# VH-VL binders against Carboxypeptidase Z (CPZ): the designs that were tried, part 3

Target 1, 134 residues: Carboxypeptidase Z (CPZ), of Homo sapiens (Human) (q66k79r27to160)
Amino acid sequence: NPAGECHRPPAADSATCVDLQLRTCSDAAYNHTTFPNLLQHRSWEVVEASSEYILLSVLHQLLEGQCNPDLRLLGCAVLAPRCEGGWVRRPCRHICEGLREVCQPAFDAIDMAWPYFLDCHRYFTREDEGCYDP

## First folded at step 12 (VH-VL; from M5 with heavy chain T57I)

Design N5
Fold by ESMFold2, fold request of step 13:
Structure N5 (fold): chain C 134 residues (1-134), chain A 122 residues (1-122), chain B 112 residues (1-112)
Amino acid sequence: as target 1 above (134 residues)
Amino acid sequence: QVQLVQSGAEVKKPGATVKISCKVSGGTFSSYAMHWVQQAPGKGLEWMGRIIPIFGIAKYDPKFQGRVTITADTSTDTAYMELSSLRSEDTAVYYCARGDYDFLYSYGMDVWGQGTLVTVSS
Amino acid sequence: DIVMTQSPDSLAVSLGERATINCKSSQSVLYSSNNKNYLAWYQQKPGQPPKLLIYWASTRESGVPDRFSGSGSGTDFTLTISSLQAEDVAVYYCQQYYSTWTFGQGTKLEQL
């Protein structure tokens, strides 16, 4: 696969792809994901009840229209990672880092910490390791 | 099904404070933003503010900032609006309304309370 | 802040005739990602709370008669009642919910 492209995952990332069924993520550029997700959730019921998903659903109103859709879609790539042709991709770290720089002031304005599941060094991979660019 | 039931009419003196309740029954409370809207006699609808109960975060229109406080009690599925330093111009009907806070699925304010008349008179 | 302006302020229409109410926003309320306009219409009859008629500019709320239709995109929107009924006498408000929540000033619809 070409350098810097999130193409086909290594065999170690193979998975069973299922339909993406999260309404907050319905405008994602992909329509298949897998379980467990990157937070180890194992069902739609668990994801939909999670504080992480609920936060994504309120982001537009909390941040007064800032950072939508980009930050929400970044979070979607953690909760419902892209699964394509039996292969799963982690979202790209450099996208997370760029969004944090742009969006951190909006969180500061409401005295809210950057969400832990959007920590750019936890669930995000480098470009040269084959990542998804949401 | 879903109903928003507000507390009853109130008569207040200038300088007083009023607190209006809005109880949600027959539906989910924590999945919605709760809004408050003022309508003075013969006038249009004016948005006052809203709260997102699951986060306890409120936002107010600048016109009311400093005099309005919106709160929510998730244990009783009730939102509250408190308006202080009442003036005669605050004589109005006050509505609560709900709206889905998920931007992709927001239908505007889909369910409204019956309204609460607040009269500010000497 | 997005300012909402309705026209006309009042309108008199004979039963069975078409009524048209316009609403203009100071900024676009179209969200390009889903191609939805975050514009709602409400009906308020005397002594009653507002009732949602239309959301996303053109989608009827459940139980709203087919004679009510919404149209427009971006900054210019229209509510049309194709054949006025006596029970449609009310004040109509547009509202944007793209960024914060602001109402137009209202349009009073009367029967001629």
Scores: ipSAE 0.478, ipTM 0.809, lowest interface PAE 2.4, mean pLDDT 89
Fold by OpenDDE, fold request of step 13:
Structure N5 (fold): chain C 134 residues (1-134), chain A 122 residues (1-122), chain B 112 residues (1-112)
Amino acid sequence: as target 1 above (134 residues)
Amino acid sequence: QVQLVQSGAEVKKPGATVKISCKVSGGTFSSYAMHWVQQAPGKGLEWMGRIIPIFGIAKYDPKFQGRVTITADTSTDTAYMELSSLRSEDTAVYYCARGDYDFLYSYGMDVWGQGTLVTVSS
Amino acid sequence: DIVMTQSPDSLAVSLGERATINCKSSQSVLYSSNNKNYLAWYQQKPGQPPKLLIYWASTRESGVPDRFSGSGSGTDFTLTISSLQAEDVAVYYCQQYYSTWTFGQGTKLEQL
């Protein structure tokens, strides 16, 4: 349980941090996450079996490298949210919106809808709320 | 041990269509991508396309685009490659090969089928 | 598309001697995020499917003898057989899987 951060950012929730152990998110800029994640998954087994995680795993190949690793890391911020000092950090909405704008054509090209777990209005927070860029 | 078992040899006329199957046994089907590779007699290996079975999304080499269709049946752990408008130059051995669909952990094609000879002749 | 070019097209090596096969990619196959080269080597014997020997440019596949080694980075790669055995007679292919999948034209290794 990390104790490096004592103050709660506006976009953070109190949580118990655990070591990040997710293969597809191994290159994330943070090393600790928490359960439940932003999708309310409560274990690694549930996360790894989820369609969301599988999508992230295949995302690079599906999009032929487009929008990666940024889009994958955005997804990682949802499936394995950043946890520091006992607080969950949330990714920035404007980052999500920017990526959606840029990456939407790649999804359209394969007749795939924008992933629901990357709903920018549901899982992401505003800049003034202390969000971070994954 | 994981094995890919392909359907038997085919003899076709020009203009016909061939469909080859590749069944996975001894391992998971949906946890990997399935590739198809063409090898003309005495020639090298040529990637045709791949499918990610869990999503049913295929990618093709432009050379085969429009004539090849790769599909997957997760209920039977079987991938298929269909090649239409056959011509003499399509005479070749066709291989299915397994690969990881996660780019971060992709390590090539580690398991191959035994190959299927397709002969196109008038 | 990334083009893979092997050299030589064929070579003959005496038993017990070193065999060296080179492979060049038209573009780098090094991924900066994980610092891995998306390069594989395959061995194909007559009437058999290809067999994976090396992946990530230098990692031996399980069961592959230690006389096989891969080296290189970026665009230049080498497969080395330190001491040729009779069973090593085959055609060898390099492959990039960085962007789609492309093979070299193959190198026929014969016993001298």
Scores: ipSAE 0.746, ipTM 0.898, lowest interface PAE 0.7, mean pLDDT 94
Fold by ESMFold2, look of step 13:
Structure N5 (fold): chain C 134 residues (1-134), chain A 122 residues (1-122), chain B 112 residues (1-112)
Amino acid sequence: as target 1 above (134 residues)
Amino acid sequence: QVQLVQSGAEVKKPGATVKISCKVSGGTFSSYAMHWVQQAPGKGLEWMGRIIPIFGIAKYDPKFQGRVTITADTSTDTAYMELSSLRSEDTAVYYCARGDYDFLYSYGMDVWGQGTLVTVSS
Amino acid sequence: DIVMTQSPDSLAVSLGERATINCKSSQSVLYSSNNKNYLAWYQQKPGQPPKLLIYWASTRESGVPDRFSGSGSGTDFTLTISSLQAEDVAVYYCQQYYSTWTFGQGTKLEQL
C-alpha cells in the first residue's frame, strides 16, 4: 500500500493457532503458537532440525546454568510465538535488551557470539505494538 | 539398545599421555552430552568433564583442568578423553557416560561404558 | 561448585530390613519452573559400571525394583530400600546435575 499507515500483521496471517509441541519450550506460559514462525519455519519438523532450536536445547549447559529459564524462553517466543484468539504476538524488545545486558557476560565467558535470532531489533517489537513479555 | 564401548586397558609410565575412546552404538550421538568419570581403586566416582559433541564445547572439573582434553567425532559417533602428564595417583578405571543435554529432559547419566583401567607405574 | 555430602559412609542392614541413605547438596537443585529436583542416585556393584536408579530425586529408572524409592527436595534427599535383598549389596552415589555434575562420596551398603 502507497498509504503511510502503520499496520499490525493481519489476522489472516495468524488465523490458525496450533498446540505448542517443542519439548525445549514445554515450560512456556502459553500453549498455542502458529506457522510460519518468526524465522519463517513452516513445520515442527523444520523447527526441530534447525540450529536455532538445537542451540536453545543446549543453552543451560553452554552457559553453565546461567540465564535459565529467561533467555531460553525468549528464544522460544521467536521460534514458537504466542498465538491467542487468532492473534500472534512478537516478543518484547525491551525484555530482549534487558536479558542481553544480564546474560552477555555468560556468552563472553565461553567466547561465543550473541545468537543472531536473539538480535533485539530483528524479531522483537516495541511495547506500543502489543508485544509479548516472556 | 544404546551401548557405550570403551577402548581397552592401558599401562603407562609417569609423564605419559593416555587417550581413551568411547563409541556410541545403537542410538543417537548428537542429542547427548558425553561425560568422563574417574574411579581410583577402592574410591568413589569423580566427574572429570563433559563435551557437547554437536558444538565441540567441553567443560572440565578444576581438578583436571590443564591435563585433560575431551573431544568428539560426530562422523564416527565417538568421544575421546586424553589425560596428560600421568601420575601414579591417576591409576583408575575411567568411565564414559551419556546424558541428555536438554535441561528440561535430563535424567542424569543414563548409559555408562564398561570402563577402561589405566595403570600408571614404572 | 555444588558440594554433595552423603551419610553414612557405610552401613550394614539385615536382609528384609529398611536401608536409608542421605544426601545433602550445598545449594538447592530444585528448578522452580518445573518443580523438578535435578538429583540422581546410582548403584555400583563390584566390577561393574554405575547404574542409574533414580532421577529427578524420586523417579525410578525403567527396570528398577519398587523397593527403591527416592525422596526429598531442595538440598536434602534420601534413598530408601524398603526390604533389603542380597543383590542390593553395593555402593550408592547421589549426584546433582542442576548446573554442573557432582557426585557424593558414596555409601557402602553391606548385608549384616
Scores: ipSAE 0.489, ipTM 0.813, lowest interface PAE 2.4, mean pLDDT 88
Fold by OpenDDE, fold request of step 13:
Structure N5 (fold): chain C 134 residues (1-134), chain A 122 residues (1-122), chain B 112 residues (1-112)
Amino acid sequence: as target 1 above (134 residues)
Amino acid sequence: QVQLVQSGAEVKKPGATVKISCKVSGGTFSSYAMHWVQQAPGKGLEWMGRIIPIFGIAKYDPKFQGRVTITADTSTDTAYMELSSLRSEDTAVYYCARGDYDFLYSYGMDVWGQGTLVTVSS
Amino acid sequence: DIVMTQSPDSLAVSLGERATINCKSSQSVLYSSNNKNYLAWYQQKPGQPPKLLIYWASTRESGVPDRFSGSGSGTDFTLTISSLQAEDVAVYYCQQYYSTWTFGQGTKLEQL
């Protein structure tokens, strides 16, 4: 659903939107997020200090540019979820699953597991639930 | 202000191993990547490798792959570069230099160590 | 690896005159996501480590005099010193940090 939609998308939750202020997500396609994020962080200080955010910020270098910016934007959708019209938008599960398949060799190459905060089942929603592509 | 202080000059024989340290003071160690750069006498700068201390993951230039090991000790804010199987061609000044590990905000190498001279001679 | 090539290898310029150093990358170092050129310039004087002068191709590092400027995009870049000072005698290096890190071979700038 476009910004300003009056109807709640199936995959959206009621929320107070705030300006997106996260360095590694500065190129996100949306400008507003909300607290708590999908990991239940309740402030920028907590987000920026989190291991999830730090990992997200180093992923480009760790993976030597592979899978980016798509993977980073996927993480941004979790750490700073899209907020529009008073609703939280959730990213699409199939996008997450697709990236996981494509990027798995890059993670294997550095002996790193797929990040837990990118659990496609836990933080992402199906297409029929009104998800968006980060 | 942030400073990188390297260990002193080394003299080694061919086939030996050298380990150089780089300690960060006046700033955060874990908020940046640490690079190592080689400069042979009268020659240019050559990137050797980089470590992201918070994860302990290093990347090396293929030229040095197999002979160089970069490590980090977050408890002492110190990075290390170990070069084995030394050759006369390894005679050079070695620099540590910090850089941002976030690609979107990477701006090169803004703080450098004073350099460590390694001399390899029989 | 991206290869960086500087020109000229050496340059002699009179005090107060303009100095121009060119740098070419074998591949573009422009990142489409943020439209930034991952290109830096360094100054190195004898017995000293390199000093960062310019990053993002055209942004001066803090404390760098206004006479230093960087320009260019994609694969072609230029460092310009508008009015050479005696303290500017040094070797200058360009560097890409788009894919790993590679330096140009350096340009020795001397006073004529």
Scores: ipSAE 0.764, ipTM 0.903, lowest interface PAE 0.6, mean pLDDT 94
Fold by OpenDDE, look of step 13:
Structure N5 (fold): chain C 134 residues (1-134), chain A 122 residues (1-122), chain B 112 residues (1-112)
Amino acid sequence: as target 1 above (134 residues)
Amino acid sequence: QVQLVQSGAEVKKPGATVKISCKVSGGTFSSYAMHWVQQAPGKGLEWMGRIIPIFGIAKYDPKFQGRVTITADTSTDTAYMELSSLRSEDTAVYYCARGDYDFLYSYGMDVWGQGTLVTVSS
Amino acid sequence: DIVMTQSPDSLAVSLGERATINCKSSQSVLYSSNNKNYLAWYQQKPGQPPKLLIYWASTRESGVPDRFSGSGSGTDFTLTISSLQAEDVAVYYCQQYYSTWTFGQGTKLEQL
C-alpha cells in the first residue's frame, strides 16, 4: 500500500508513527516507526539495549558481508516496524523465508542459530495480508 | 577518556608463545570490536585480526591464521592476543585498537593501545 | 583482500607548503547502502601508536586540525595538509575497512 493511505491495510495495526531513529536501520526505505515494535519494545533505549538490535548491528561483521543489507533490513522491519498513515506495516513472510534459505549457511558457518526474532511465522505476514518487502 | 592499556614488553625465544593483554578503561568494552595490529621495526601496519567481545567471535588475517588467537574477557574488559610458534619475524610492536562493530557506522580505529614490543631472539 | 597502495613512499615538504598523499585501493571501498567510503587516514609519530585523522574518506576525527583534509571516492583517495607544520612530520597510512582491514604501506612525510 502506498504511504499516506487513510485505510487500514490488511495485517496492519493502528499506531502512532514516530521518526525512525535507529542507526543500524538508518538506511531503511521508510522514515517512520512506532512503539511498541514487533518484539514489544517500547522505547529506543530498550531497543538499543536489546540483544536483537546488537545482533543486527554486528551482523555484517559476523557474516562477513553475506546477506546484507537484506537480512539486516529484515531485522529492522521487526525492531523498528514501518509506520505509515497511522498504521504499522508488516514485512512479507516469503521474503523472510527466502532469506532464511539463502542465509542459513552463513549462520551455520559460525555456529549461530537463525535469530528467533526473525521467525518468519511469528513476525511476518502473507502476501494477501498486505505485507511489504523490507 | 577511553584508554587501551596493553601489557608490557615481552622477550621470547623462537617457538615460544606470547600472550598480550589489552584492557579498556574509561569506556565500554562490549560495545566495540577490538583489533590487533602488528608493526615490525621500521615497517608498516598490518592487521592481524579482531574480536567482537559480546559474541566472542574472532576473525584473522590469513597470514596469521593458525598461530594467532584473539580472545576477550567481558568481565574484566580485557582483550588478549596470543601468538604461537614465534619466529624472529614476529619481532614487532603489537597494538590493540578499538573499532565500531556496526558496519554502517564504522569509522576506523579511533582508540589505540600504547603498543607492546615483542622481541623474538635466540 | 583489498590492497592499499600509497604514493609517494616518502615526501619532503617545506613548512607552510601543501603536502599531498595519495592512496589507491584495488577495489572500490564505497558502500552502496550508505554511500560512504570506508577509508581512513592515520598519523603515526615515532614511538607512538597510530592516530586516526580521517574516516569516511573525508571526515576529520575530533581534535584534528583543519589543515588536514581527506578527499576521493571509490578507489582513489587523497590526504592533504594545506600548510605543513613541524608537528606534522610523521608516517601516514591509509586504511580500508570495507572488507576486513588493510593498510597502505605508509608515506613518510618529512620537513624539507
Scores: ipSAE 0.659, ipTM 0.880, lowest interface PAE 0.8, mean pLDDT 94

Design N5
Fold by ESMFold2, fold request of step 13:
Structure N5 (fold): chain C 134 residues (1-134), chain A 122 residues (1-122), chain B 112 residues (1-112)
Amino acid sequence: as target 1 above (134 residues)
Amino acid sequence: QVQLVQSGAEVKKPGATVKISCKVSGGTFSSYAMHWVQQAPGKGLEWMGRIIPIFGIAKYDPKFQGRVTITADTSTDTAYMELSSLRSEDTAVYYCARGDYDFLYSYGMDVWGQGTLVTVSS
Amino acid sequence: DIVMTQSPDSLAVSLGERATINCKSSQSVLYSSNNKNYLAWYQQKPGQPPKLLIYWASTRESGVPDRFSGSGSGTDFTLTISSLQAEDVAVYYCQQYYSTWTFGQGTKLEQL
């Protein structure tokens, strides 16, 4: 019962936690994830071929070194969500919102929209619902 | 073996434009950034710019900004560099080179084209 | 805008002797998240394109002889050829790829 933290209950058909195996996410603070991910990808092959993953891999060069590693790790939390004890942990919404505020000018500078899979209200949860800082 | 094959040597007049091609064969085009490097006779290497072909986004060194255009055609696995308003000091060998655009796995420029000599003379 | 400075501009070394080339960057090229220095070394022989020798400051590219080694961190880097061979006569360039891509001015290595 940590202050402002909550955990998701186990699913009736729980997915097991597997080793995180995405090279672009190799420096994440956790090493276990699950399928399907938050975008409903069901295998490493599908994730690695996805436009979302390719965007994360190029992000440093696109934003000229701005927002790395924080924004890349935020995206990793969507594509390879933290898994512990058979439970998916979602990244914190306030972290997403803070990064968007700081990083939006870098996207504007290259005339690129904020990535749809980093929508802070869709894939990220509030502090009082249990979340983690990627 | 992956190869970068550049178009042939060119002779140009001052004020003209040159467009050099760099075709990737024997490897993946979509996983790399494509760089262009100038080397004047007897001089060092100077980075001109690069493109990330999957996003079509180029970046240029300020020395060449406004005169250089780098493009890519993913349907033919070919990058292009166009240098306009040519001057005699643009006489050089021009290289294309590739590098992984994933910052965690960048090895610098691991494969280079054979070079294209551009001579600018009246 | 990271400036790369090599020293010396030229170097003459007897066959079998050690050659040392230095490279300094105006800013650190160390990425703290993976502890890698984004510094490469290239060899260029006359009439040929540059050839990658070393990346991440100290990792040899495939097929590069063990006599080539790189060292250093942050802003100060060294390329060492432990026992010079005749085929090592070339111009050597350091290059940072941490933020944009900048080459040193080159060091011409000659046989004494």
Scores: ipSAE 0.394, ipTM 0.786, lowest interface PAE 3.0, mean pLDDT 88
Fold by ESMFold2, fold request of step 13:
Parts: structure tokens; sequence; C-alpha cells
Structure N5 (fold): chain C 134 residues (1-134), chain A 122 residues (1-122), chain B 112 residues (1-112)
């Protein structure tokens, strides 16, 4: 592995970085991602048609301005994970956990479950494993 | 060109219910929020509520909460607004309008229906 | 819960002269992530639906003449018509769409 905080998943020996092309994620702090993403989507067509992506695009209106941009960018890190120099970086678990604590009441207010693809223990990793803040 | 086509004018008695339709022509509304706006004669625009059709989730202004119901039929690309317990103060033109639900690409309400006059008289 | 207040309530302007309409929001409509103000301006003529003129406070909608311009940021916004034409006689509304959808009370622009 390269030195520093850039780590890759054990299941991927290397990654081909491509331009991030999701308009809902256009304000992400990075501009390269890879396929498959953390949900195993393999093309932009699949991501753009997915209920996960569409949910991110409506979050501001659904939560009446709460948790934007942080929660949307967290979801972007799952659907379009950061890719640097042929390596995938995973988003930090503690960021996901912190946002869930702050944002859960907004989901409760509209009787909507926390999104399954924002499972903090499934798609997010610890800081000692080289994660980043989305 | 995308157009919003509303149902025709209505005359109602106090206490009745009205249901107005808004059909998307030349496109689909499933990628948009659909809004309803009231304008009483000689008065300004008042937002009533909106629905996000792909989620079936509506939000209403507190002024209309409990009397208004906004629904959508994604198979026909038609939104509906139903206003119950009509009063003379509800005499107004009712507009539907669309806006992109993606906050980064929202341009306000970019396409409006022609309006539907509802007259409430005894 | 964002209240929009326009001034003046009505305005009379001679053809060819400048018209200025102000709009204030009770809280900022600036989104820090993209530095855009979620503020729109609409024109409405009698018997017609409103027409979008300006979005993001200063971006002109396609087909809107360049004599219409929007400016301002945060809570204080202005619509300017640089040289009034007869067809510009209408009621003008500002609207925030940062958090829900709230219109100003309207400004009636008349030909002097």
Amino acid sequence: as target 1 above (134 residues)
Amino acid sequence: QVQLVQSGAEVKKPGATVKISCKVSGGTFSSYAMHWVQQAPGKGLEWMGRIIPIFGIAKYDPKFQGRVTITADTSTDTAYMELSSLRSEDTAVYYCARGDYDFLYSYGMDVWGQGTLVTVSS
Amino acid sequence: DIVMTQSPDSLAVSLGERATINCKSSQSVLYSSNNKNYLAWYQQKPGQPPKLLIYWASTRESGVPDRFSGSGSGTDFTLTISSLQAEDVAVYYCQQYYSTWTFGQGTKLEQL
C-alpha cells in the first residue's frame, strides 16, 4: 500500500479512478471515484436510476433543510467513493455515527427510517484504518 | 416543451370539496416536486404545499393543513389538489407549478399551469 | 418560516426609465456549499400565471430580456429593470426556496 492515509479495501487489489459524474455529488471535496461503488453499482446508469441516489437528491426538501450538505455528502461517499492514485478511500465511521445522532430526529419527524445504505458499520471504516471525512 | 395543463374552472357552495388536476404534457413529473399555489382575487401568491411524486410525500403550509390534500399518479403524470370545507375566502385561482427537487439544481418554480378559477358562493 | 418582504408595494415608472424593486428575507437564503442564494423573481401579468425571471438571485431564466437583472446576497435582494418597456407592466414577486417556498407580497409596477 502507498504511505499515508490512502487505503484500499482488501477485496480490491487496485482501482481505476474515473471522473465523478453525479450532479447531486458535484460539491464533493474530490472529483474522482471508481466502480464498483460501495453498493456494488457498476455504472453511472445504475447509480443514477437507483433509489439511493434519488433519495440523496431529495434530502434537502424531505428534511426541510436539515442536515444538508453533511448527510448528502456522506451518502455521496458511499455511491461515489473517493479514489486517489488507483486507491479507494472509505469514509469515516465516526462521522456517520455523529450525523446519525444529529439527524435521526429529522427522519423521525417524517416517519422515515434511517437509510439502509448509510449503515455506519457496513460502509464506513475506523480512523486507524485510514478513513476520510466526506 | 413541457407544459402543465390544469382542469377547468369550478363553482362550489360553501362546505363543499374541490379537486383540481394538473397533468404534465411533453415530459414526466416523477423527477420533480409539484407545487400548488393559491391566489385570491387582487391578492398575492400563497404557497399551499407540494408533493414529491416518486416518494408520494407531501408537505403543506400550516394555513392549509387539515383541509388540503395533494396527491400524484405517476402512471399518468398527473398531480391533484383537493381542498375541503370550502369557504368564500377560498375563491381564488389555483396554480400548479414544478421545480427540480435536487437542491443543487433547483431554479425555483420554472413551469406553471394555466390556473384554475374556483368560485365559492352561496 | 422564512418571511419575505418586498418594497415598495407599488411603483410607477416612465417608459425608458429604471425600475428598482427590493426584497428582504427574515433569514439568509445563501447556501454555503455552492455560494448561491436561493431567491427567485417572478413576473405576473393579469390573467396569466407567474413567469420565472431570475433564479439564484442573479441568474436570468432563458428567454428573459437582459434589461432584467437581479442582485444581492444573504437577506437583501434587488430586481432592476434598466429601461422599462410597456410589456413590463406587471406584478413582481420575490420568492425564497431555500427552506420551503415563501413569496413576497408582490410589487405592482405601473407605467407612469
Scores: ipSAE 0.463, ipTM 0.812, lowest interface PAE 2.6, mean pLDDT 88
Fold by OpenDDE, look of step 12:
Structure N5 (fold): chain C 134 residues (1-134), chain A 122 residues (1-122), chain B 112 residues (1-112)
Amino acid sequence: as target 1 above (134 residues)
Amino acid sequence: QVQLVQSGAEVKKPGATVKISCKVSGGTFSSYAMHWVQQAPGKGLEWMGRIIPIFGIAKYDPKFQGRVTITADTSTDTAYMELSSLRSEDTAVYYCARGDYDFLYSYGMDVWGQGTLVTVSS
Amino acid sequence: DIVMTQSPDSLAVSLGERATINCKSSQSVLYSSNNKNYLAWYQQKPGQPPKLLIYWASTRESGVPDRFSGSGSGTDFTLTISSLQAEDVAVYYCQQYYSTWTFGQGTKLEQL
């Protein structure tokens, strides 16, 4: 994973990186995250107690295996954002939008709305802003 | 230690409805899914359904779909299984069993209730 | 739905001898994302609920004796008791938890 940029990406924020310690996101492609996350959670305890994390944890069973691991990893990018070189990396909006299009029927099937913390416009960034594919 | 305590044995007539409870003690209720398993006398184990208590979302095996209702009360750490339109073939021991709802960390069903015998006879 | 088939239906083994029970799934229960087999083994004695022995096809549950071992991957799995003890007489079930939950029909293990 290329992490070395001399300049702050437009979508990146300065941060202190910490080891990723989140069970549901243990298979993420990165090993470091930061607080606060993109939802402004400031500790593991808060993250793990959050409805967002719980939903992410049950996602496979709720959707009967559909859209995983991609959708789960998308959520992980929000709950435990990638941190490299003292900067927070944000996931790509087009990835979010693509997954929403593909996975919307699975949510509809269980009469569940698209998760608010996966709002593609709120928590995800464009390609030209230095986003990454989670 | 975590224990699942089920309600007592039931005797029902054909066409009746039975509701069994399963109370969790010594551990968390909302951190796991609750499964129900049927075992007819001298027969094997059959999965009936599962509920994720924190969301109240249940899934059922097609064999029982339409007759079984699984619910959970997070305030009392109790899961319920209701089986309607009872038949003689429903005579069985019914177990509740705990399982992780996180697919990445599913260990199977690690804690079981003691079982509840339901007898359906005319 | 994934169908689980055990073999044999019954097995008689002398004390101290090896017992082998096989389990086949109609579809693979290997998850590519984490390379884990979503397969468990249970032991059930008369009048008791099932007891989890093995999960992830080969990981022993806490408190399970070393003589119990699970092996296999994909669709073919095996439970082995290296040296049968009297207390091991029971019915054994395999279970997949990859897609919903389904049990094998069970294998009755008896002492010769």
Scores: ipSAE 0.456, ipTM 0.832, lowest interface PAE 1.3, mean pLDDT 92

